VHH binders against Protein leg1b (leg1b). Designs and how they scored, part 8

Target 1, 342 residues: Protein leg1b (leg1b), of Danio rerio (Zebrafish) (Brachydanio rerio) (q4qrf7)
Amino acid sequence: AVVTENGLPIQWRKAPSDLSHLPISNTGVQVNPWVYSQRMTMLKMVINATNAYMSSMGPGEQENPLWSLPLQLGWKLKSGRLADPTPDSSSTCGSEASDPVCISPLSFFGCVNYYLSVLPFLAAVETGVVSSGGHQMLIQVPAEVAQDYCSSYSDCSTKHPNTMAKWHLFFQSLRQVSQSKESDFNKKDSILGLMWAAEEESIQTASGACTERQKLYSSPEVSFQQSSVNLGAFISAAHYHASIERSGKFMSHLPSRVLQEADSPPNIADLSTEENHALYMLSWMNSINQLLGGSLVDLWRKAMCSAQAREKGQAFLDDLILDPKFPGSSLWSIICVMSTSC
Key: E = the ipSAE of ESMFold2; O = the ipSAE of OpenDDE; V2 = 0.75 times the mean of E and O plus 0.25 times the DockQ between their complexes.

## First folded at step 1 (VHH)

Design o02 (framework vhh_ozoralizumab_d1; at its last look DockQ between E and O 0.12; V2 from the best seeds 0.00; counts 0 for: pae O 13.6 > 2, grease 25.1 > 24.2, placed apart)
Fold by ESMFold2-Fast, scan of step 1:
Structure o02 (fold): chain B 342 residues (1-342), chain A 121 residues (1-121)
Amino acid sequence: as target 1 above (342 residues)
Amino acid sequence: EVQLVESGGGLVQPGGSLRLSCAASGFTFSDYYMYWVRQAPGKGLEWVSEISSSGSTIKYPDSVKGRFTISRDNAKNTLYLQMNSLRPEDTAVYYCARGYSSGWYLPFDYRGQGTLVTVSS
């Protein structure tokens, strides 16, 4: 997870601001060219959308930039459907409406983060780069990142049998699709859908997040006066991503090296699991922030600068800080720091 | 100000045909991908068709492939959807949408108010 196939530790490197100079890999491991292309397309789309939005705003319009964006986002499902930005009251958790949650600018950034983190895993499965990791890769959860402390895969299987079974079935399905003779487009579209569905099911079984998912899909169009409603959605999205981080599945186990490069990297192999996880996430966030020219920091700060959001964020952060075994604080801490720097 | 205005919806018998139009204004129409998406009563959004800025790349899901044809007239800033062999399951509000590219995701930033198509005997 922290170490490449060559036994080299994951290195912290500051990414260049221009994507044209990024290597495919800093460790000698080649990323599937399609996976790299999809990642770069998503990043360029985020950059372009953010820049266009920032360019269109006047000073007064910047009070709630994320919540007033006239941007409707969706992910194409295999069936041709996409996530509903106008929620359907007949929809239930686990239906097409729960796959994926990319219905607002903030949720979209979360989805981009998720997809970028899982694409290296897809490349590894397709190319066999981490064949020795097998289907256990997504199940390897450091004890510190587990919702309930567990010391091994066997212990985790005992404490979280449904979650482990879901990840096992997900990886088996992923391998089946990867080995199919379907067209590349259909195959890759199906795999991305499976990745999102598996993550959603994992969150639901771990924390009962189905209700929060329904709330995200049911979020109304927001204006300045309805910011309090959207603060709930933002907090739910942030908590959802913190839950993924706590599980240690994608953020701590998937390399993000293609977005990292600097003069002198620290040796991450000497760090604790908590520190390693935090640095991994900070590296990825720093790379995205650089690509957006700091716009990410401004957008998140503005979204969280209401008095209500700061109060809720501080209370939640205090609870997380008081738990010495909550390594998922790295993403949530970044969000809270941005919100408190108003 | 970006505006997309759909027209051409109505009531039609199964097996019939309709042609939808979308008039675009407030932006350089020829620079953007365009989409048709629909929402059936009590259902979520469904992608119906997409067309590149030049008209050279066109895609459909299996549910409408062979029955629907998307086209555009960049000189008139107008998008079209020709719907043939209509089925009751095609009953939906149809929206015209502006986007950036084709692929496994559908990023669109503007959509029209929609036009209702009802297929019923």
Scores: ipSAE 0.000, ipTM 0.294, lowest interface PAE 13.1, mean pLDDT 45
Fold by OpenDDE, look of step 2:
Structure o02 (fold): chain B 342 residues (1-342), chain A 121 residues (1-121)
Amino acid sequence: as target 1 above (342 residues)
Amino acid sequence: EVQLVESGGGLVQPGGSLRLSCAASGFTFSDYYMYWVRQAPGKGLEWVSEISSSGSTIKYPDSVKGRFTISRDNAKNTLYLQMNSLRPEDTAVYYCARGYSSGWYLPFDYRGQGTLVTVSS
């Protein structure tokens, strides 16, 4: 899949850098996360506001590990996964224009991304990392599916206290960790740990809220959705350094279109070898984890017991997904070996 | 670059009429819902009308229903707002805005610089 434009997330440059163009009511700024540009703006603001704390990640703003979020959003847009999935829908969402488009509230990945964009944004604002301009942020919620989403920091905290707490902790800790006397290595690992803890919890929360939407998709797409969630657990545990480059490379192997009922990896004709391989490996890994009652990811988490182990884990994940020749069967052995080093 | 340029604002007496226009450029106008919004002095931005891409769906808040008429000419990339029976409380800067609506909410991402409408005796 194409996941970047000129080295940036899809339509990154088209998204405003702030929310000044949005309605301001007596109660706050009205943000509509179902407009792609506005969702991207939220993420842009978060990244821009956190760059100063990410020096331990490496030189340059491109090393900010939060880049995975807008890249994912862009991939979802580009691959058609933000469109209304309802068969014979009267909705034109995702089909009417090539410009900044809507995000369908019925989109599974749009729903999941909501929890990875709106929640961190709100937490960033609440903690003062992102400037609010003195305004409360109000998030517009679709009336038909209002139960699946939240409308403010307070509302999100009420509905999802653990998720919001983790984001809060992440943003609060950024300043503290960056100013600490710890090594860059330790700072990096700490920041990534906090970030992924929040992201993982967000994905889990989203899984619950967004599950009904899976009924609108083909069996292969649903499988992919589930596999993606599963992958998130492995990536999170490994404290993956999701720089713009690394994330982009990783996500470039994700499917470039919504999967249909007839699609069967690794033999999808119009997808690349890399895409087919990635899909197959994701499916395989998820299947094994399910077969083992979730114990695979638990073992993985155990194996990711140190920063050094996690670096190896990251490399493993890269090889697993990105190398078509990499045997997935080595997963178990690698887990075992790494676990012994704890 | 997306551009929305409003015109037609001015001073009018209560009970009078004005017609606002919005010239759109930099995007496929016919693919988007369009909106008129307004901001009165010291108040927040208020939605005043919605029109679908084709013009088949139109919505108004109660505050302007029966008095305002939104329309569009996709061939000219222009949005219109006919305002009749104007009231002092209609005094505001009026903006046209681009959006995409499912009918659940007011989603727009761009708006123009605005045109001032003043209703005063």
Scores: ipSAE 0.000, ipTM 0.254, lowest interface PAE 13.6, mean pLDDT 90
Fold by ESMFold2, look of step 2:
Structure o02 (fold): chain B 342 residues (1-342), chain A 121 residues (1-121)
Amino acid sequence: as target 1 above (342 residues)
Amino acid sequence: EVQLVESGGGLVQPGGSLRLSCAASGFTFSDYYMYWVRQAPGKGLEWVSEISSSGSTIKYPDSVKGRFTISRDNAKNTLYLQMNSLRPEDTAVYYCARGYSSGWYLPFDYRGQGTLVTVSS
């Protein structure tokens, strides 16, 4: 799948760097998160505001671990995963060519991304990491689906308290961790741990909140949606450092289109070897974890017991997903060995 | 500077009528689709009516179809909403909005400050 434009997320440069162009009412700035550029702007504001605290990740702003979020939004656009899944829909949402591009509130991945864009943005504003310009953020939510989407820091904290608490903790901790006397290796692991705890909670909460949207997708696409949620647990436990380059490489192996009923990985003719491999590995990991009642994820988490183990876990995930020749059968034995050595 | 100024809201009894107006300035009004949207207390935004840039295409959700009539006067840069047979569930702040062509759930990028409509005996 194509996931970057000149090394940046899809349509990154078209997204303003702040929300100053939006109308301001007596009560705040009106934000429409179903306009693609406005959702991307929220992510851009969070990345820009956090760059000052990310020196332990390495030199340069492209090492900021939050880059995975706008890159996955761009992949969702490029692969048709922001479109209205309803058959024969007249909606133009999710079309890259439309001006402006919209996100369907009925899209599964558009729903999941809301929990990974709007919720962290609201927490970043509440903690003061992102400047509101003195205005409250008024997140617009269509009445038809309003039960699925919280619209303020207070509303989100009431509906999803653990998720909001983890994002709040991440943002409020950044300055202190970045300024601590610890080694860069330990600072990096600590920041990534806080970030992934928040992202994993968002993914888990979204998988439940967005479930009803899956009914209009093909069986292989629903399987991929579930496998993607399961992969998040492995990535978060490893404290994966999702720089722009590493995220882009990882996501370029994700499928370039919505899967159809006849698609059967690893043998989908119009997808690349890399895309077929990633689909197969994701499906295998999810199937084994479900067969074992979640114990594969539990063993992986146990194996991710130290910063050194997590670094090895990151390398293993790269090999598993990105190398078409990497045998899936070795995953179980490696996890078992690492778990017993922790 | 884009401006949308709503007027005509107020208190009305069930079965009554109101006419809302929206004065537009700061952009080429005749180039845009225009919308009325409403927000009941504690709820999200609900689109209420759509009118194409020329006025030739008009859409309503089932909740207001047959009771509400949108119109525009491109010479005066003004949008209107005639609301008849009002019900308590129509109580909301009503906003005019400039936006995109149909097919979107929230198809607008600018809205005014709104005008309150209260339907109560």
Scores: ipSAE 0.011, ipTM 0.514, lowest interface PAE 8.6, mean pLDDT 86
ESMFold2 (binder alone), look of step 2: mean pLDDT 84; pTM 0.845

Design o03 (framework vhh_ozoralizumab_d1; at its last look DockQ between E and O 0.01; V2 from the best seeds 0.00; counts 0 for: pae E 17.8 > 2, placed apart)
Fold by ESMFold2-Fast, scan of step 1:
Structure o03 (fold): chain B 342 residues (1-342), chain A 123 residues (1-123)
Amino acid sequence: as target 1 above (342 residues)
Amino acid sequence: EVQLVESGGGLVQPGGSLRLSCAASGFTFDDYAMYWVRQAPGKGLEWVSEISWNSGSIKYPDSVKGRFTISRDNAKNTLYLQMNSLRPEDTAVYYCAKDLYGSGSYPLYFDSRGQGTLVTVSS
């Protein structure tokens, strides 16, 4: 468990790039619980913002969904106090102020996982396809894939019944939507949220015990119908970062269209393997952000920290000279490796 | 439509006890984590307690830990908060809330809360 002070993660040293000395199953890798807690935090913010946007705005109108988040959305601190994640928050980052979430160099791969978790929902908003003109986006999983998953994990349900119950709830909801003719954008987001919740609990409890479950989120058969964007593939891609073991294989599971648009990473021999992987992923994140019209950075920034922290971070970024020779020297690189503490 | 109705509030002396109830309808109660949150006069919302769908995970902030107990009765679609050793600073409107995604994880996100029940701790 990650220790916190004033609701903020306290400093910890960089995880070793060589994982051979960690208690790792040959079927899985130990996952940082803080990374997945923050991943769920960002996802919940984006889902709420997306739902607010779709319920209050018509297609073609521009609105910032994070500014219209309901008051019940907040950060839970150890004192019980809720910190408002909206840009109007009077809380600032730092040890003196109880702002529970700020992007820092200590959580670089956490930033990447959060971005990839957000991508499927923001892609739906950017395309403007869901529920427009009576059309709807349906999540589809072939019956054979769902059945194989359920039957393969029958022994896991005995050892981890709560984890299995979360996955069963996800599949039950997915089947109901895929069989329904009802147009419901909010139901789609709810189902995606259930998938993230099931995965978070699996990360916390599984310790590699139920590795066959990974077939679902590596499956290319999960798809959204009536969409020009393959959101199922983006969801699967986001889940590949749930395991340190799978980070190096992430690229092979991204949609081919996204891979064709991604910049090639620089061949930098003096960087560590971890740094080279980071540059590769940041290049892809930049390409995906451009493909989706550039709104992701703004939504991400608003969700992570208070308005004051965001303004401080932006001022810092404006002072930097970004070298176009090195793909990945972008806002995503800077946001993930720099603290915006006030 | 999701409906949450709180009850059990009132005036109590410091050191006293109260039991709050929340009747839930319009959703499958045993699929969702539930919360108690409160708002003191002129203050923002404060998280009070969290309970998972099966009561397997229960969390409290330091301000109420050891004094308050959250519980649920899934057969009756009812959430409870037992409050002991009450202090003047516990004076607030108490709301029950449904978790947005069914997970009772940090941080707290909820899509529905009730009208609230007032708790006043004073002599």
Scores: ipSAE 0.000, ipTM 0.286, lowest interface PAE 16.0, mean pLDDT 46
Fold by OpenDDE, look of step 2:
Structure o03 (fold): chain B 342 residues (1-342), chain A 123 residues (1-123)
Amino acid sequence: as target 1 above (342 residues)
Amino acid sequence: EVQLVESGGGLVQPGGSLRLSCAASGFTFDDYAMYWVRQAPGKGLEWVSEISWNSGSIKYPDSVKGRFTISRDNAKNTLYLQMNSLRPEDTAVYYCAKDLYGSGSYPLYFDSRGQGTLVTVSS
């Protein structure tokens, strides 16, 4: 899949860098996360505001591990996964019309991304990392699916206290960790740990909230959706350094279109070898985890017991997904070996 | 309780004009974008017009663009739709709706709409 435009997330440059263009009501700034550009703006603000704390990640702003979020959003857009999935929908959302780029609230991945964009944004604002300009942030929520989303920091905290707490902790800790006397290696690992804890919880929260939307997709797509969620657990546990480059490379192997009923990896004709391999491996891994009642992820988490172990884990995940020749059968052996080293 | 009451509908000949009004109550009117939507017999809801809370943004679908004008008076908690050059295909029940979604280009999501007012365009 194409996941970058000029080395940046899809339509990154078209998204404003702040919310000053949005209307301010009597109650606050009204943000519409179903407008692609506004969602991207939220992510952009978060990245820009956190760059100063990410020096331990490496040189340059490209090393900010939050880049995975806008890249994911862009991938979702480019691959058609933000469109309204309902058959015969009267909605123009996702159509190539001159209409503004939109995100359907019925989109599964749009729904998941909501929890990975709006929640961290609100937490960043609440903690003062992102400036609010003295305004309350109000998130627009579609009435018909209001139960699946939240409308403010307070609302999100009420509905998802654990998720918001983790984001709050992440943003609150950035200054402290970055200013600590710890090595860059330790700082990096700490920041990634906090970030992924929040992201993982967000994905879990989203999985619950967004599940009904899976009914609108093909079986293969649903399988992929589930596999993606599963992958998130592995990535999170490994404290994956999701720089723009690494994330881009990783996501380039994700499917470039919504999967249809007839699609069967690794033999999807119009997808690349890399895409087919990634799909197959994700499916395989998820199947094993399910077969084992979730114990595979638990074992993986156990194996990710140190920063050094996590580095190895990251490399393994890269190989697993990115190398078409990588034997998936090695996953178990690797997990076992790594777990013994803890 | 949110209440929206549409008025101004009726029978009009092709090429004629009507002005619809919507009286809003039970919420802070000037905090929300408002919509006109319509439903023709046997058809689903169709977005007709959108206006932001401060009238700073106005949108129309191509089907009514240039013919319909949405406006609002926040002091009076009233939404308006001026309909000119009416066509038979404009025949529908027209509703005003309170926005929670953002744009008429999206699926129609409203927390509230009125009982509607019937507009019939016929020779």
Scores: ipSAE 0.006, ipTM 0.319, lowest interface PAE 10.8, mean pLDDT 90
Fold by ESMFold2, look of step 2:
Parts: structure tokens; C-alpha cells; sequence
Structure o03 (fold): chain B 342 residues (1-342), chain A 123 residues (1-123)
């Protein structure tokens, strides 16, 4: 799939660097995350504010692990996953041709991304990592979907306390970890661990909150949605370093369109070999984990027992998902060896 | 039901020591990484220590490194935090937390976080 424009997320340059262009009232800044550029701006503000704490990731701001979030949003736009999935809908949301580009409230991935953009942004503001200029941030939530979302730090903390606590802990810990006397290798692992704990909790929360939207999609697309959630457990346990380059490469193998009822990986004719392989392996991982009652994920988590093991786990995930010739059964042998090494 | 019960907090003078305990039940304790986190008055949560399921990986932030020691006794389902050279900035409610996924990534488990134990460092 197409995931970058000139090495940056889709429409990154079009998104303002802050929210100063929005109306400010005596109750605060009214932010509309159903406008694509405003959601992208939230992510941009978080990345820009956290760059100072990310030197352990490597040289340059491209190594910031939060790049996975705007890249995912861009992929969702390009692949039609921010659009209204309802048959015969007249909505233009999720179209790059719209001005402004909007995100459909009925989109599954638009819903999931809300929990990966708005919640971290609110926590970043609350901890002071992102400056609000002294204003409260009030998130617009359409009345028809109000039960699925939260509109402020306090509202989100009440509705999703564990998720908000993990994002709060991540942002609060960044300065301390970055300034520590630890090796860069250990700092990197700690920062990634905190980040992925928060992102995985958001994904788990979102999969429950967004579930009703799945009934609007084909069976293969729902299967992909579920497999994506399952993949999150593997990525988070390995503390995957999602730089702009690695995230871009990974996401370029994700499907470039919404899957249709007749699609059957790995044999989808209008998708590339790489896209078909990634879909097949994601489905295989999810199916095996379910057949084993969740024990594949459990064994993987136990195998990810040290920073060194997690680094090897990241390389394994790259091989498994990105290399069409990589045999899937190798996962078990590696998990067994790594588990016995802990 | 997962249950975590913290104890051992109290009032101590700067430079003093305390040992915290966390009694765990309702899950297979030796399958999970465990954490200590703390919440100072008017502040958010701050992680304090992590220990892997087999004690093979132990981590501390710089703010406590060299002063705090985490340990676990898997036979007794108990997690410990030895705190030495305490400072007024260590004043907080201390919680133990179970890693949700087992791998050690600082997750908080909403249903398993107990009431915490208050540590006050003041003269």
C-alpha cells in the first residue's frame, strides 16, 4: 500500500503544526478529530514534543517510535479505511478529494485510530509534554456516536482509566528515562515498552468500543481487522521500534484497499505478492493463537523476556511478515528456544 | 479474581529505609512480570521498578537506581521493594501492578491494582 508522500505520512505537510488556527472560547479550544488534518495535527504535536526525549532511538527525528501513528492514519486514508462502509452511502468522508478531508464516524479503523490519536494527545497535554497554551482541550464528539468516545482528559480517564493511566505513565516517564545513566540500548527498550503498553491498551479498548462497526464490512475485512488486533500483541511484546522507515516498510505490505467478500489470501489477484503474504501470515498467526487458546501469544510474551530477546523478536516479525518465502512454522521453534534462554 | 495487596508503608525520616510487600492471588504469579509504581500528591503515576517472571531482568529509573531493590518470591506469591536512602521526593502512594501480557511493558491492570501503601518521607 502507499503509506508516504516524500518520506512523510499522507498529507503530513498539509496539517498545521499546532491548533492555533482553531476558535478559542472561554471553555477552551474546540478540536474536531473527524477532520483528517486536525487528527494529524494532534499526532504531529505529540511527535514534535517528544523528539527531545528520543535520542536513544538513533540519529534524527525519523527514529521517533510514534511515527507509526500518523503513518497508520495515512494508510487508512489511502486504503479507503476512513470511509463510510455502508453500501450506497452518499458520504464523501475518507476521500482525499474532499476539502476538508473528513473521517466517517462509521469507519472501524477511523474509530480505532481515535483511541490512538486523541487519547495520547490528551495525556500528552495533561502531563505538560504538549503545551496547551493554558487552554482546555475539548474534543468534538458527534451525538450519534457519543457513547463510543470521550471528549476531555477527565472524561477519558473516567471511561478508560487503564488506557489513560498507561499513556500518562509513558509521557510522564519520558524525561526521566531519557536523562538516565543507562545505556542507549536499555533506554530505547524502556521507552518502547512504555509506548507499546499504552498503544496496545488503546487497541484493546478500541476493539471493544468499535466492534459494532465491523458488521458493515465483508467477512475477509473483519478477519483482517481481528488479525490486526492480534498482531498488536506480538508487536507490543517485542517493543517494536517503529521508526518512519520501518513503519513505512511494514505498512507498505498492508492491503491497499478494503477487502471484499470474494477475497481469499494469499490469492487476491489485484493485491501484490507482498500484500497477499502479509494478509496470509496475519490470518495464520491469529488462527493458530485461537486454536491454542491464546497460548501462542502467551509463549511469545514469555520469550520476549529481555531487551536482547525483544530485538531478536523484532527481526523475526520482520522476516515472518515481510518475506514471502519465510515458513510460518518457524515461529514455534524460535519461541521455544528464546523461552528456554530466559 | 486477581488481587494485589500492598503493605509496609509509613512515615520515615530522610535517609531512612522501608520495605514494601505485595501479596498476590488469583493468577499464576510466576508467569508474569511485576512492577512497582507510585503516585505523588497531585501527580500522575510514575514507574519505580520492574522484575521479570523469573527475576532474570530487573529495571529501575535513575531516580531510584542504587537506592531501591525489587525482588520476588514465587513460592510465596509475594513481590518486595526495599527502599533505602529515602528522600522527601519519594513521598507517594506505592502500588504493585501485574503485567497484563507477561512480557514486561509497564501495563497497569485496572482490576488488580489494590489500595496502595502510603510512604511519607518527612522531618
Amino acid sequence: as target 1 above (342 residues)
Amino acid sequence: EVQLVESGGGLVQPGGSLRLSCAASGFTFDDYAMYWVRQAPGKGLEWVSEISWNSGSIKYPDSVKGRFTISRDNAKNTLYLQMNSLRPEDTAVYYCAKDLYGSGSYPLYFDSRGQGTLVTVSS
Scores: ipSAE 0.000, ipTM 0.236, lowest interface PAE 17.8, mean pLDDT 83
ESMFold2 (binder alone), look of step 2: mean pLDDT 78; pTM 0.796

Design o04 (framework vhh_ozoralizumab_d1)
Fold by ESMFold2-Fast, scan of step 1:
Structure o04 (fold): chain B 342 residues (1-342), chain A 123 residues (1-123)
Amino acid sequence: as target 1 above (342 residues)
Amino acid sequence: EVQLVESGGGLVQPGGSLRLSCAASGFTFSNYWMYWVRQAPGKGLEWVSEISGSGGYTKYPDSVKGRFTISRDNAKNTLYLQMNSLRPEDTAVYYCARETPYYDILTGYSDYRGQGTLVTVSS
């Protein structure tokens, strides 16, 4: 089974039993070191994904994410609109033709899914609360870290204008690429290609060098594979998971195998390539489940198999085409998960 | 390959001081959070301290806060733990550790730890 009873996320790594004696405080954090390690791993994955996005717009160290918004009840994405750092009436897909709304799976994936994955966790870190499935654990953020967080977009734009400018350029570039006739969402590497195109666009825009788009594939100094990794493990893992589930592949058995057979924390280097990928995906599912406050695996499976789950999100997803030939069928599963989670 | 090598442990009397070092290799040291973990004889692992990649952020449990200081020298790929006012209950094997970043998950997904260095506080 991919899920535990009650739909709780399956932990692919088992905590050492000798750490169970450590208490968890209700005021401040004295957390089991293994639990703390898992949380730090999730936070680092979120930070690294954020840094990858922002570094595509310029080199820099960004260990302390500057994107912190309070957890909100009913965080909703406006159907037909990209999630931008700044409220902007032009942030909808621009077209004077008969189709004023342009929603592509990738623009949703690269902008909206990324935003939703990062913001709740960053807000939880600042507030000292981490939630999953209605359970909350108090954590204490050092004053040095907390002072770098922002209470709102306006606060962030005041404290970190250069960082906000990079966010603007990234999301604007992604929107422009999504509106471009150059993309082909039916290709297996379309997501990576669009991310690469977004990087090129943001570089040209930031430098003011030229308006003619150039292909990074011709540059010996740029690693497309690194860019693929830098796009964010969540995006790749989520797409991979959706593809595997639709193909009816072994992922339905892997968590049970790991839980039943592992006598110690799994070492990915000792597993088959398919098992390595599955454990990677489980790590990201656990991270996203915590960010969404629910059982990601259960919601993901429901999204793939349930027309009712899609109908529940109709006000949010009414501009998205439910065509089986739509290249975002796997991304549709992610969108449904986002729409059914808090 | 990731390698962490601890040193600086030894025998000290209560109230004494020691400075532990951890030499890191096989990865871009400045990009990783690092931490110290200890294990007393017959007991479980206990988190002792952590530090951000830049060195700007540190954290300690109440048991060592005010007595221990974690620091790093990114130019030398070295992590340090300054231990002051040592107590008999600080007797343990001390391990240097780092977490695996997301992009390395396909290669190895575990907290990397060194061989450890023994600290004995007696008398």
Scores: ipSAE 0.000, ipTM 0.121, lowest interface PAE 19.1, mean pLDDT 42

Design o05 (framework vhh_ozoralizumab_d1)
Fold by ESMFold2-Fast, scan of step 1:
Structure o05 (fold): chain B 342 residues (1-342), chain A 122 residues (1-122)
Amino acid sequence: as target 1 above (342 residues)
Amino acid sequence: EVQLVESGGGLVQPGGSLRLSCAASGFTFSSYGMYWVRQAPGKGLEWVSEISYSGSNTKYPDSVKGRFTISRDNAKNTLYLQMNSLRPEDTAVYYCAKPSRDYWLNEGFDYRGQGTLVTVSS
């Protein structure tokens, strides 16, 4: 069981990837729209996050992409939003931190850890909340809720001391709606309304004064930033801890100091900042690579460098999602189907 | 390739109604939020309505709220806009649109169809 920041145990269950839950026609497989949306979102997050990592390296380093020592600035520039270095006289934040706020790999996992603290209050819109034996609640997390929550957390956690209080209220409201005795249709509409309000608030906060939603979603910076942050939401703390363990070939690319500690998890506080960031990113990449059956680098190269991807565009990703032999199919199981133990 | 084909426009008197349709192909329609935009003669593009991929969430600007209803049929890959209580200021070419940025290979522009003309006059 994974222990939340609130001290509550969460039991992880892999989401069903059984296509028998979806209509199967004589002419092909028909996929549930929500399931397809979740898979597409996760695939885009993986590709975009991997591209951000690759783009942080020099050309020679891209031949060994799971290895790099200075990732800090490159990661922030490609996947994070940098604060204006000019003093903001109109700041609405209670924090008086003088340093620019940036999204980093550490704040990415901070988002995941804070998200885990509110999971007992989250209900899936499409599948609802299932009570089992009076002591368990099965929760399926919509990607759009996780995406907006993580975006809000990573952008505002340092600048505004109570920014996440709004998200706590949102999740508390969602829990109240999911526990009501109203019809499933009425509950679903109310939950979607709350998700939509939270999404709009999150997007406006991330983009500043922009009032047109389509302009925000059309921004490559916002889309890329959200994709990078969201990847962490689908990687549990358990997966992160497992990825720190000795992984064979990935550890062969680390500095000798870190390599000596490969047989035991290092105390991250004792490592240099550069070694800490390299180990953190390597662990993150290793987790994703395992979920893709070892094909992460190959997937990135096909998506970013191949003529097939350029020619097919969206259809290239559609083909991957609908392919039952896709080696990354285990990635689909990380949609958080969670039970809380009472 | 992404294709969006609008239909249902025409000449209507003030207070009348029209239903616009948009046939989508070349992408997985059910995976995307969709929206309607319009362009009045000599003016820029104006957002008219938005719908989530499932059809459960819809949004409208105050100018059309209560008069227009967006809906979708994912089984038919078709988007609809029901327009009631039409006014002369609703005269425009109406486009259905797909966000381009929900896939990284796109250049950040919305995909639009050819449009369908709606004229509201006596």
Scores: ipSAE 0.000, ipTM 0.115, lowest interface PAE 16.7, mean pLDDT 48

